# VHH binders against Isopentenyl phosphate kinase (IPK): the designs that were tried, part 14

Target 1, 332 residues: Isopentenyl phosphate kinase (IPK), of Arabidopsis thaliana (Mouse-ear cress) (q8h1f7)
Amino acid sequence: MELNISESRSRSIRCIVKLGGAAITCKNELEKIHDENLEVVACQLRQAMLEGSAPSKVIGMDWSKRPGSSEISCDVDDIGDQKSSEFSKFVVVHGAGSFGHFQASRSGVHKGGLEKPIVKAGFVATRISVTNLNLEIVRALAREGIPTIGMSPFSCGWSTSKRDVASADLATVAKTIDSGFVPVLHGDAVLDNILGCTILSGDVIIRHLADHLKPEYVVFLTDVLGVYDRPPSPSEPDAVLLKEIAVGEDGSWKVVNPLLEHTDKKVDYSVAAHDTTGGMETKISEAAMIAKLGVDVYIVKAATTHSQRALNGDLRDSVPEDWLGTIIRFSK

## First folded at step 21 (VHH)

Design L3 (from j5 with D30E)
Fold by OpenDDE, fold request of step 22:
Structure L3 (fold): chain B 332 residues (1-332), chain A 122 residues (1-122)
Amino acid sequence: as target 1 above (332 residues)
Amino acid sequence: QVQLVESGGGLVQPGGSLRLSCAASGFEFEYQDNYALAWFRQAPGQGLEAVATISGSGGSTYYADSVKGRFTISRDNSKNTLYLQMNSLRAEDTAVYYCAAEFYDSWTYDYWGQGTLVTVSS
């Protein structure tokens, strides 16, 4: 179903942001949010959405008690006759991180079989976990004055057929954006026409959104600087950050910055690119599909000056010399 | 906790074949938006190199040029095991082979096995 997104969009979508689970949750702790990173990311998103014009006063929109806190962080009485700030059109998608995995794995919900009580229970349990994360992210952004709306793919009626997207109507998402809100979507457990149920990944969601909404750029926030020629570790101090990857019309891609000198063999740069991505070829290929649409993809470490640059769209016109991240861009 | 355990390494003659296995625990291949499982190798005195990768869906595979046509990466979801079939082995394939997994959109490999030694010698 071609989402007849009514032409009434005054402005195109500026940015789709993927909040990687590694960026916003603690990898080694069940259902733990990385609070420091999330707070910084929230501030950076606010700054990016307001194009640097931060209102004199942030209107916090979380007027509920936080678990373990006796105080509401926002004072509603302080909300004066302030002019509503216009936020750029952003869509946020976050991964599940340390949320949902235990529930899904334990029950086998990703394999389907809702006729089994354990799968049905796991379906419910998984959604509880991922929607809790979603709510916390929505609240964090709301505290920074961003008008965020949590949007669960399941509740939006999204479904799959044999794990492929079957129905993903964007009408509600579009309406939310048009109303001046920032949708926050997430990986979710959804119904599957054949399997009964499955997991819809954040990456699939982002691809779908990018394809239909055609944002100016996409930002992937992660816990590493970007894509390396080899996995970065203390044991691999010579790992090289791939700063720019070019994508061709045929969907092929090559590393263009830095120029990797393979000492011995006539470097067919195209072939060399596959050997110099530190095993990230599959992920790069997915990002390249987005880039092929004419949409820049920025992979960058969250809560850094570089993530702020990426979110601001500063990389669209020029790449700073001190840039630390990976740009995947269509090259004619 | 996520664990990866490699097996199947050993001594083989040039032209021979080996099949490496990586038993994964603490996560399910089909659930984890692990867009990438991979085999790496490290030869003596050399750096770590990616040998083969497979997407989370299993639909896409990539191979280093040095092993194309000789090595095959595959997985059995029912066993939660990653495989590397190595044919036509050469002396230059001698290395410690590691399986690795990427999690939570890290854009890197966070989990590694202990490695298994493959020695190709006449």
Scores: ipSAE 0.826, ipTM 0.929, lowest interface PAE 0.6, mean pLDDT 90
Fold by ESMFold2, fold request of step 22:
Structure L3 (fold): chain B 332 residues (1-332), chain A 122 residues (1-122)
Amino acid sequence: as target 1 above (332 residues)
Amino acid sequence: QVQLVESGGGLVQPGGSLRLSCAASGFEFEYQDNYALAWFRQAPGQGLEAVATISGSGGSTYYADSVKGRFTISRDNSKNTLYLQMNSLRAEDTAVYYCAAEFYDSWTYDYWGQGTLVTVSS
């Protein structure tokens, strides 16, 4: 049984942000966080969430005795009579990045077979790895004064059936948001009705949240500016950033910025075999399924002025000429 | 280390068939979050062309117009291997074929094989 919240009009969820593994972990080093990017991302998230006047003094919320870094004080003694900040409602989702790969490779936890001792041990080991990442992300956000709560899907009772969501009750997520906290969900190992166990991916989580919470926009933080018309390789130095992709009611999509150079059809298909979206068609189509709900999707490089503008939601009315990123949005 | 290794290239006559394989190591396909796998090709003097793409979730596929109906992309998750079945080959299909992966929700192909040459000639 799956018990989902079908509608929450009073929630006014502003943004769901995906902290992509490419943005917050090191691609070629297992279980390594990109600390510099994460620090900037945390600061940008706080700025995007704030409503009203900025407080004169921000106090971090990681009071543990574990080491961390921030320009913001985490001394509990500094909180005193600090005025409460009003935050718009965000949900954070992050991928596992390089965390959990060794454990999954050794055990096959993503393939199921929970009755096998190696798979059960792998389930435990995988969850240790990904919840460690989740904790470090929660700590980084908390150091910047964001009231974050880590919410592992497994611990929230979420489950799958052949890797599709079977149960993903949002009641706890909703209550956390209503209490003024920012939930931080992540890709996790979960029980599966058919396989026994598997991995619940961040893209499934984001789609589920967008379908049910109906945020104003979704931001994917990456380590490239956005989607290009071709892979930017040495042999293709002229790759062009695709700034806007329009989505129709049926989930079909087309690039509308940059515009096609001619309204006439391309004449020579036998010679010009270039692709317009650099092999990203399947990923664009998945994001288009969110956009067809009327929810803007922004794809942008983390820790830049461009990501700050996307996180702020400054792109819904107009796109600044100097903004670099990709917008996927519904267009009737 | 994430590694992609292509195989299966060679010389084939027009109208013939080949099957390309791409063995992946350093990650597991079904563990990755949102990801894409693709075959690209580069003919002499030309840029890279995305030939076929497959998503990790759901198995959605896309094909370049030049190969639709003749090429099929597929994967075998148990072997961590991506395939390209190429039928009805033409001289225009002569190229170096590359396996590529988009991982970590990066929205770009960061991981590339070294390529395998396919020559279609009589």
Scores: ipSAE 0.684, ipTM 0.874, lowest interface PAE 1.3, mean pLDDT 83

